# Miniprotein binders against p73408: the designs that were tried, part 37

Target 1, 371 residues: p73408
Amino acid sequence: MRQILIAPDSFKGTLSAGEVCQIALDVLAPEFDCVAHPLADGGEGTLEAIANNLDGQWQTVRVQGPLPDQTVDACYLWLPQEETAVIEMARASGLPLVPVGEHNPEIATSYGTGELITHAARRGAKQIQLAIGGSATNDAGLGLLMALGWQFLDSQGQSVGWGGQALGKVAEIIPPVLNAFPQVTVLCDVTNPFYGANGAAQVYAPQKGADPAMVQRLDQGLRHFARVVREFDGFEINFPRAGAAGGMGGGVAWALETKIESGFTAIAKLTQLEQAMAGCDLVITGEGCFDHQSPQGKVVGGVLELAKKINKPAIIVAGQCQLSQTVLPNVLKIFSLVGPDMPLEKALQHPQTALKKRLVQVKQYLIQSQN
Key: E = the ipSAE of ESMFold2; O = the ipSAE of OpenDDE; V2 = 0.75 times the mean of E and O plus 0.25 times the DockQ between their complexes.

## First folded at step 17 (miniprotein)

Design ee1 (at its last fold request DockQ between E and O 0.92; V2 from the best seeds 0.87)
Fold by ESMFold2, look of step 17:
Structure ee1 (fold): chain B 371 residues (1-371), chain A 109 residues (1-109)
Amino acid sequence: as target 1 above (371 residues)
Amino acid sequence: SDEVEELARQIRYLAKLIFYIARYLRRRGDKDAADKLRELAYRIRDLAEKFEETGNPEYLKQVAELVEEVAELIDEVLEKAEKTGDPRLARFAEQLAEFIEELAERLEK
């Protein structure tokens, strides 16, 4: 085992993917030649994971925040060699930007995210990876699209304005003529449709500050917008994943004729995970997973599938895990941070110590297996 | 390939622009032009999807034929909009004609 790829997700709430990699490098070196490849699934932390893998330039832009009277300094990652920008909508239009007690998806706008996209396009981006987790909005991306030059007019010919309240007013849609506009790929891990019982408003708007009456108004607005889209070009916007980020998935995919992709798939391709893994003898991956009821995360699952595809052995380090090595034939061993010598509460309070302890055990296992 | 996907997306976006102008014309009572443009937009979008799925350049040949038909109709729309004093339609039709010319040149390559 000459070279080991360290390709983890963050241990959510405790350690970033980069911190996990650094601890692994410190423990396993110098006995093993380790390559850090921190990953993410398209949620918060995605820009940082990519910046650890590629030569990127942070771009800070003053943009519209989620509330109409709010501006924020938001950053995205510009990757000049790849001609790609990576944008997290939450940095411009995210729920954490809204002060406590002011959460309101009927007024929150995605306009600032559109301003980031415009900035990246003018910078020369040919591709934009748009991570849409953590949004404050339920506007189906109308704010974003308005920043790109789309017009949404009511029956009187006036702008419908911003926020989820605008959806039910749309009577006319005027697309801009966009020449040579970058391809925007939406990164999403949820399957919720645009509207309905499992749709954007009913499932997610309460977390964004909607009371039951507001949820019903937002859902009806989404239904109305879906009708207008169908009349426009026959597109059925109420498909799986369309409800992500308050309808952003459906709105952007429809308007910009682009795709929704898993965050892991997009990040793995962008950071050339397959090439990195092919150059190593073994991969170590992992995630927090401190909840026994959580399914295996998208990063770990994706790394294991790739490792199987190219015949690389794998080791898993997780907070708590009950997967069997016999179910996963390319997995040599699974190490759980939580165990008899490290109870759950202690592992959560001292995650660096818990991880280091298990990585020492991984190191011992690897030394013995070389014989 | 990435070039196939990017070209297919641009062709689908052309269809979206055609859908808009067709709907605009229908609201103003020009149902025959609106119906012709809308049918062409559906066919162009369908061909773009087939091209993206298969990589078969024969679908691009078919798109190019439809794009020429659209260009002729858009020239007629522009002329009529200028004669009847509809500056919003005239501006959009002019921008669309330029988009079409750029795309048609790419399709010939």
Scores: ipSAE 0.842, ipTM 0.947, lowest interface PAE 0.5, mean pLDDT 90
Fold by OpenDDE base, look of step 17:
Structure ee1 (fold): chain B 371 residues (1-371), chain A 109 residues (1-109)
Amino acid sequence: as target 1 above (371 residues)
Amino acid sequence: SDEVEELARQIRYLAKLIFYIARYLRRRGDKDAADKLRELAYRIRDLAEKFEETGNPEYLKQVAELVEEVAELIDEVLEKAEKTGDPRLARFAEQLAEFIEELAERLEK
């Protein structure tokens, strides 16, 4: 019996990766032996995707929210077999947690994310995967680091406080002596440097509630902090990806001596995607919009590269396909939810029905190809 | 390997702690000790990076030698901090000494 790996991304705004897998299982089984392997890019839905792949335990912790006067119940995923915690900073320090009209990246803090990390460390985590999408913050991870025991002092020897406003005040750094602290891997796919025209503040602070004047102040704060770090230990924090989540990528990478990794790559390793794919005869992957960038993109691109590497055929199921003549190696066929029989508007209104309809066609195609 | 990466990370973190003490000492006017510790921190970090890249255990031996030198200097810093009544420096030096001892045990394996 032909074994099929179903390894989709989310169809952003319509279906989770898990929902896509379930619909695929419902259509393709029992005719095909199917294994669901929902994937994510370290953005929204990452915890849910991992929880669907691995036996995990949801941990709920009351932590500091993004605003100083805010407390939130945040959850993270504990993987006891892998001794790994998967944390989404958005659960503690995310933009959706900020009330409408109160978005302020000068005040918003990542402290609650640090509390989640501390909780995971106490739980016995050897590894922490930190997804940093959807942040409300531009504090370079100072709040997070403070929760881990770092001190950032001003010229008067006082704590700089919280938020992006604190960055420009840092004069002294005091690291904690951390014995046997877990490795924290930052999951990020953006390439923005720490500061400047393409830096954290200039690119992402506006969507977090910053006006042009605030953007300039935040960028100057990042520049100042970068100088202080360089003076501290010679480290250059203005590297590609350092600007992720308002500079948290750079701040955490520097402070915890870790690397920033692709969300897909980290999740693929954690969920053993290569091993799962090696055991299958075919991989079905997909995303909401498959375009010219998709083959070089995050999840679908990563799956296709892996499939190519280990000589597995692939099928793509896309919400919308903009590629008319793309010959991709090892790709047998591309199916689009949108077609003559399914207008875009209808597919967006009824994504489950649209996906099911296309998966029936995939099933027919597979049956015909075996004959 | 994951083990090489983890050990290299710990060594780099040690270097970060040494950078702090070196900066602290410099602010107190202990320039010679500060400069020596800062130099050692750079060398230790460089060796950790080479170890991570190559997996060559010879770099760990070199790190171990430098860590011994750091340990001696930290003992001197601790003694000075106690004599001068600097409890913040003393506490940090004590914690760093413990960190070094734990790391040294790992470097011998």
Scores: ipSAE 0.875, ipTM 0.961, lowest interface PAE 0.5, mean pLDDT 93
ESMFold2 (binder alone), look of step 17: mean pLDDT 83; pTM 0.837
ESMFold2, look of step 19: ipSAE 0.837; ipTM 0.943
ESMFold2 (binder alone), look of step 19: mean pLDDT 83; pTM 0.836
OpenDDE base, look of step 19: ipSAE 0.870; ipTM 0.961
ESMFold2, look of step 20: ipSAE 0.838; ipTM 0.945
ESMFold2 (binder alone), look of step 20: mean pLDDT 83; pTM 0.837
OpenDDE base, look of step 20: ipSAE 0.870; ipTM 0.961
ESMFold2, look of step 21: ipSAE 0.829; ipTM 0.943
ESMFold2 (binder alone), look of step 21: mean pLDDT 83; pTM 0.829
OpenDDE base, look of step 21: ipSAE 0.873; ipTM 0.961
ESMFold2, fold request of step 22: ipSAE 0.828, 0.816, 0.834; ipTM 0.946, 0.945, 0.945
ESMFold2 (binder alone), fold request of step 22: mean pLDDT 83, 83, 83; pTM 0.837, 0.836, 0.834
OpenDDE base, fold request of step 22: ipSAE 0.871, 0.872, 0.869; ipTM 0.961, 0.962, 0.961

Design ee2 (at its last look DockQ between E and O 0.88; V2 from the best seeds 0.85)
Fold by OpenDDE base, look of step 17:
Structure ee2 (fold): chain B 371 residues (1-371), chain A 109 residues (1-109)
Amino acid sequence: as target 1 above (371 residues)
Amino acid sequence: SDEVEELARQIRYLAKLIFYIARYLRRRGDKDAADKLRELAYRIRDLAEKFAETGNPEYLKQVAELVEEVAELIDEVLELAEKTGDPRLAKFAEQLAQFIEELAERLEK
């Protein structure tokens, strides 16, 4: 075994994917030739993970914040070789940008995210990867689309304004004539439809500051907007994943004629994970909690599926493991940070130390397996 | 391929623009022109979806034929907009005509 690929997810709340890679390199090198390949799911830390894998340039743009009276300095990642911009909507329209006590998804706008997209397009982007996690909004992407030149008018021919409150007022849609506009790929791992019991408002608006009455209004707004879209061009916007980021998934997919892709899949393609894995003898992956859902659709699951596909052995290093080794044939061993020698509380307090200890055990295991 | 999907995306976006014109004309009472444009938009979108799925260039030829019909109707819309003093419709029709011209050049390659 000559080369090891280190391809972890973040250990949510404790270590970034990049930090996990660095600790792995520090422990496993020089005995093993290791390549760091930090991954993400399109959520928090996506830009940092990509920046660690590819030569990127951080772009800072002053844009509209989530609240009407707010401006923010938002960063996105420019990849000049790939002519690709990677944008996290949370940097412009995210929940953490809203002051405590001012969370209101009827007012919050995605307009600033649209300004980032416009900036990237002007910079020469041919592709835009749009991560839509951590939104403050339930506006179906109307603000974003308005920043791109879309107009949404009420029955009186006036602009509907911003926020989730605007959705129920839309009577007319005016698309911009966009020539040679970059392809926008929406990155999303949720399966929520646009509206209804499992829709954007019912599931996610409460965490964005909506009370039960507001949730009902927002859901009715989404239903209304869906009807207007259907009347416009026959498109059914109430499909799986359309509810992501307060309906932005559906709104952007419809408006820009794009598909919603898994964050892992998009990042794996962008960072050439398969090629990197093909060049290694072993892959080490991991996440904070490896459970019965992990093999299905998370970063670790995606890595393991790919490793299986190209017949590479894998090792899992997890914060907590609830599964036995029998999960996948190509998994050699699972190492948990939490164990008899490391209680959960201690692992959470000292995640770096806990990870280092387990990686030393991984190293010992690998040395023994070569003999 | 990425190229097939990109071209299909552009054709679907054209259909979206045609849907707007059709809806605009319907609101003005030009029902026949609106219905024809809406029909063409559905057909163009359907062909784009088939192209995206198969990569068969024959669908592009069919799109090109329908785009020619759309171009003729857009010229009529432009004339009407000028005659009736509707500068918003005129501007949109002009931009759409330019979009069609640029797309037609790509369909021939």
Scores: ipSAE 0.866, ipTM 0.957, lowest interface PAE 0.5, mean pLDDT 93
Fold by ESMFold2, look of step 17:
Structure ee2 (fold): chain B 371 residues (1-371), chain A 109 residues (1-109)
Amino acid sequence: as target 1 above (371 residues)
Amino acid sequence: SDEVEELARQIRYLAKLIFYIARYLRRRGDKDAADKLRELAYRIRDLAEKFAETGNPEYLKQVAELVEEVAELIDEVLELAEKTGDPRLAKFAEQLAQFIEELAERLEK
């Protein structure tokens, strides 16, 4: 009898990855032995997906919000067995925390995210997985680093302060002596460099509230900070992914001597996806992708790549999928929620029903394939 | 392995601390000590990267030798800071000496 791994992303806007798994378990049991393994790519739903796979404890901490006069209650996930904390920076320093009309990356700070890291370190974390999507900031992680004890001083020997406005003022960097500090891994999937035409400020600062003049100032600040870092220890901070979250990728990676990883890769390792897949005969994965123009997401792509690597057949269940079975030989079949009997509008209004209907078809397909 | 990467990271962070104190000394006019420490920081970081890439413990032995040189220079920096009345330099050098001692103990394991 087939043992089936159910390893989806969320169907964003409609169903969580955990809900997708539960529906699949309900439909495919008892005829098939199914194992739920909900996933995420380091963005929305990351902490929840990990909590569904591992025994975690939610930690709520009162920290500095993105605006200087703002405090927030932010949650992270403590995994005591893994001695690991999983932190989403957007919960402390995210754009949704900023009231409409108050978006300003020149003043927004990442300090609260640093406070979460400090709390996790005091809790005993040996590893910290830091998801940096959805930030309000363009400060290169200066706020975060100040919360960890870093000092950034101007030419007069005074603190440069918070926000993207501070970057151009930095003349001296004083690192703290961080004994036995946990490994911080930055999770991101964008490839933008620190500065320049494709850099943090020019690509992302407008959606964080920057007008064209502010974008120019922020980019110049990032360039200046890059020069100061190069003079400090010769490090070139303008590398791919360094621009993520307003330069957080580069700033944290440089300062803490750590790496930037794909969110999917880190989550797959943490939840032991490869071991779970190796124990199954077939993988079902999926994502919402109701826009027929979108490429496949990082979760589906990563699951399919792993399935190919260890010779496991796969089935895709998606809102609509752009990939063809012709180019994906280990994919047995693709099931689309949207079709003649389930128009797009109806599928969006009734996503649980649409998914259940297609999973019944998956079940029928699998039963026929056993003969 | 994860242990290899974690140790290599700590060694690279040591180099970062050495880069800082070297820059501080150069601004003070202590150019000979600054140049020695900066050269050692570059070598330590290079060896840490090779250790991270290969897992070869021979690179750790070379790091340990350089760390001993750094420790001797930091003792001299502490004496200099006391003689010249520079409490900021003295505080950082003391903290760095403690970091070095803890790392050296880990390297021998």
Scores: ipSAE 0.836, ipTM 0.945, lowest interface PAE 0.5, mean pLDDT 90
ESMFold2 (binder alone), look of step 17: mean pLDDT 83; pTM 0.833
ESMFold2, look of step 20: ipSAE 0.816; ipTM 0.935
ESMFold2 (binder alone), look of step 20: mean pLDDT 83; pTM 0.830
OpenDDE base, look of step 20: ipSAE 0.861; ipTM 0.956

Design ee3 (at its last look DockQ between E and O 0.92; V2 from the best seeds 0.87)
Fold by ESMFold2, look of step 17:
Structure ee3 (fold): chain B 371 residues (1-371), chain A 109 residues (1-109)
Amino acid sequence: as target 1 above (371 residues)
Amino acid sequence: SDEVEELARQIRYLAKLIFYIARYLKKRGDKDAADKLRELAYRIRDLAEKFEETGNPEYLKQVAELVEEVAELIDEILEMAEKTGDPRLAKFAEQLAEFIEELAERLEK
């Protein structure tokens, strides 16, 4: 039990996954040799988690923002040893980049994300992991694809332009002849189809600023684009996950002939979580779930499933013990940040203190179990 | 393997390019060439999927045969585009011929 893998998700709103790891390393030393392996699921903290695990180079590129008259400086992570770039769409085309009151998925463009992909490809990337959470757009990735050289023309032979409003105008699709282009994997954990009652527009466009009339126009645009794709090569773009990020999942997967994968699965593979876990005697994982109605997160669930598979014992440190949805044979104990000596309000205000207190208890438990 | 997946993706992308030029030819009224290219694109895409699922290099040999047939058709299309003064078709056909040549070299290796 001397070698411990610390493999948590972030405690969202309070502590990054890296901060959780550092606190655990500080508390458990010197009695235990700990290895930090911060994780993410393709959302908040994904680039940071990867940068903690792999030797990466941050790249800052000036690109098109989500609004047509806006440019932004956007970062992605270049991993030269892995020949891989990790790109968060939200840094170029995300909702946080749009001023409140200017949210409009009919005009917002994904073009800047395509510019990041182009930059990574020119740098030599053979693989691109594209995290698509937090988008401002409902353009099915048309902006992104235009930045890569795709042309989408209306019935008069003119560009359809940017934004969700362009989808219904598409009459002709002209793919670029792309040589030596990297595999772009879309990281997505939602299952929404491209259009319809559970589709991109109906479910996600309201939170991006669409009123009910706009939602209907966007959904119709996606349906029209799906018909054009079917006429082009027979592909059915309305599949599970295709609706993620305003149709980006479907658009990119179809156009670039690539896959949509779970964020956790992709990050675990990229950072070689299984290999790291195999080299340890025990795994400590956790998440900051303080909600009685939230299910277990994808990171904790994935770590526990892997630990069971390769017969490694696990300890869970979570915001509240009662919120844990899983008890597996390899889980030795669950520690809750919230308890009689640490009420919820205090834990949220002082998350480092709450976590340190529980990790001291983890340390004592581990020492006692060795005797 | 990663190389199997990457090569299969490249072959599927070739099929996408062939679908485009077939559609272009159909709109021009070159229906026989369009139909032939569309049929080849479907077969190439199907073989790429089988190759990705199995890793069986025999599917690559079948792709290589179809790619040779496509290359011959693309050369004819380039000649036709130049004779009829269709610079958009000529440019795309020339770019596609180059893509095909690079892919064919990879398939031999």
Scores: ipSAE 0.842, ipTM 0.947, lowest interface PAE 0.5, mean pLDDT 90
Fold by OpenDDE base, look of step 17:
Order: sequence, then structure tokens, then C-alpha cells
Structure ee3 (fold): chain B 371 residues (1-371), chain A 109 residues (1-109)
Amino acid sequence: as target 1 above (371 residues)
Amino acid sequence: SDEVEELARQIRYLAKLIFYIARYLKKRGDKDAADKLRELAYRIRDLAEKFEETGNPEYLKQVAELVEEVAELIDEILEMAEKTGDPRLAKFAEQLAEFIEELAERLEK
């Protein structure tokens, strides 16, 4: 083995994907030729992971925050070679931007995210990757769409305003005529429908500050909006993934005639993961917790599937491993940070040290395998 | 291909704009024109979906024919809006006509 691809996810709460790569490089080089390829699932750390792989330019824009009286400095990543903007809605319309005690998904707006999209379009973006994790909103993307020139009117012909409260008031929809507008791809890994027991409001509004009564109102608003959309153009907005980010997945997919894509799939394409992997002899991947669900989804699962497809061997380095054996034939070995020599508490307190210790073992394993 | 997906997206967005103007006309009481435009919008959207799935350029030819019919109707609507003093409808019809012209150029390639 001459070249190793290091393609981890973040170790949630402890190490970024970039930090994992750096530690791996520090341990495995110069004995092995290593290429760092940090990955993300469209959640937290997505912009940083992409910026580490591609020549990107950070753009900072003053935009509307999640609350009506709030402005924020939001950043997104511009990729000039790919003519692509990568936007995290959480930077403009995210839950952490809302002051403690002011969480209200009936009022919170996605308008600032739409302003970021508009800025990117003006900057010359042909493609926009929109990560929609960590939202404060349940407005079905109405605020975002309003920033793009959409109008949503009530029965009196007045604007419905902002927030989840606006959804139940929509009586008329006026689309903008958008010429040569960039393609917006929504990045999402949730499968929640638009409304109902598993819908946006019922599942996610409580964590955004909704009490049970508010959840019911928001769900009724989503149902109403879905009816209005159906009456408008016959579109059924109550499909899997439509409930992402308080219905933004469905709202944006409908309005902008786009699809919702897996975060990993989009990032893997954008960063040319397959090409990078094809040039390597071995893939090292990992995440915080590798369990029975990991092989079927997210970053590690996606990497393993790709490695299998192109017949590359893989090693997994996990914070915790709940699997005793590899489920994939091409997985050579799983290394867990937690072990007899490293209790969970110690690994959580000193994640860098724990990872370094395991990577030394990976190095030893690889050297032995070459003999 | 990315080009097929992009063109299909633009055609579907055109259909969305036609759905709007059809609904606007329906509210005005112009039922026949509204029904015709709504029908055309559905057909255009369906063809765009088939094009995206297959990449078959024959669907683009069919779209182009329907777009021509829409363009004629939009011109009539624009004229009517000007005569009746509906500046909102006139402005939208004008913008839609421009959108159609730009899309038609792409459909011919």
C-alpha cells in the first residue's frame, strides 16, 4: 500500500473531520503517503469540510436573523472554480442564533437564508448547495422564498408575514419570473413527511420551542399550505424528506423545482471523493459511533459503499464501536478509540490523544500487513 | 446529465408560471383561457419529467410546440390586460413572454 485516503466524518462533539485528518496525517506520514479528504453529511461542519478539500472563499453577508428584529453576519462558502455556493441555513436561520427564552417557530423566519442565496446568485453561482440542518424555523421556507421574490398573500390580498404562523393564512401564491437562476440543491438526510404524526411540526417543532398547542397549530398550517399548493399546480408536497427544517425541504423543492439530495452524496460529488479514492490503495474512514445503522447511511456508510463499488479496502476508526465484526467484506479492521486501555470518559476528555493512540495501532497494523 | 436536469428544471418552472397566470385568469372570470393554460401547464410539466427520465430530445420538440401555443395565448393576455387596465397582469405576461423567448432558444439547440 502506497497511498491512503483519509476520509472521516466528524466525531460529533469532540473532533472535526479536519482535525481527524490532521491527526491521521501526523501519525501515518511519512511512512505512508496520505491524502486528507474530510467529509460531512450536510450538517454541522459541512462548510469547513468542503473548505479543507476545495479552494473556497468565505463570504460574509449581513442578513435577517431568525427573529424579525434580528440581523446577523452569516458566512457561506464560495467555490469559484465550480461556480458553486455552499450555504448552511443555520448561519442565518439557525436555532443557536435565537436568544435563550425566545425560541418561537411561529415567528422565526428563514428570510435570511434566502438573502444568502440571492447574494450567491449575484456572485455568479450556477449551483447552490443548501444545507438545512439546525433550523429555528417551521415556516416551510416561506421566508426564504419571499427573499427570492415569491409572494404569499392571505384572503385579503395582504402578505401573510413571517414564521410558521403565516402558513395557515396563505390563500394566493405569486411566483417570481426567475431567469437563469442557479440550481438550488437541498441537502437532507431525514425522511420526515411535510405534515402529520411524523411531519415537521410534530417531530421537530418541540426542540425549537413549540409547546403541544403550538405544534398542533403549526401542523395545521403545514396541512393548509399543502392544500393551497395542490390547488395551485397539483403538486403533492407531503412526500418523504419534505418535512426537513420545518418543511423547508418540501417548500424549496416545490417552489424551485429541485430535488432533495443526501448530504453525503452531494458532498462526495462536490469534493470528487470517488476520484480521490480511485487513486488510493486504502481508505481510512470513521465517525464518533459506529453502530448497526452506520453501514447503511451517513458518511461512513457512504464511504464504505463507494469503496466496495470500486474494490478498495477500508479501515474504520470509530469513537465507539458497537459491532463485533465487519458487515462489509472489504473492511479490513475496525479500531475503536474506546477499549480496555482507554475508558469512554478518558476518550471524551482527551479525544486527540485517544485517536492518536489508535492511529498508532493502525500504523502498526498496516506495517505488519505489508510484510 | 446535468444539462438534461437543468433544462427539465427550467421547463417545470415555466409550467409553474403558467399555473399562476391560469389561476389569475380564473379569478377574473376568464374560465376558458384559464382552463386551457392549466392544461398546457400540466402537459408541459409531464413532458419535462419524461425528458428528465429519458434524455430523449423528442420530448423537447413536443415542449417547443406547446410553448409556442402558450406564447400566443400570453400575447393575447398581454393585449387584453393593457386594454382593461390591469398593469399587474400586463407586467407578469411581459416577463413570462421574455422567459419563454429565452427558453425557446435553448429548446432549439
Scores: ipSAE 0.875, ipTM 0.962, lowest interface PAE 0.5, mean pLDDT 93
ESMFold2 (binder alone), look of step 17: mean pLDDT 85; pTM 0.844

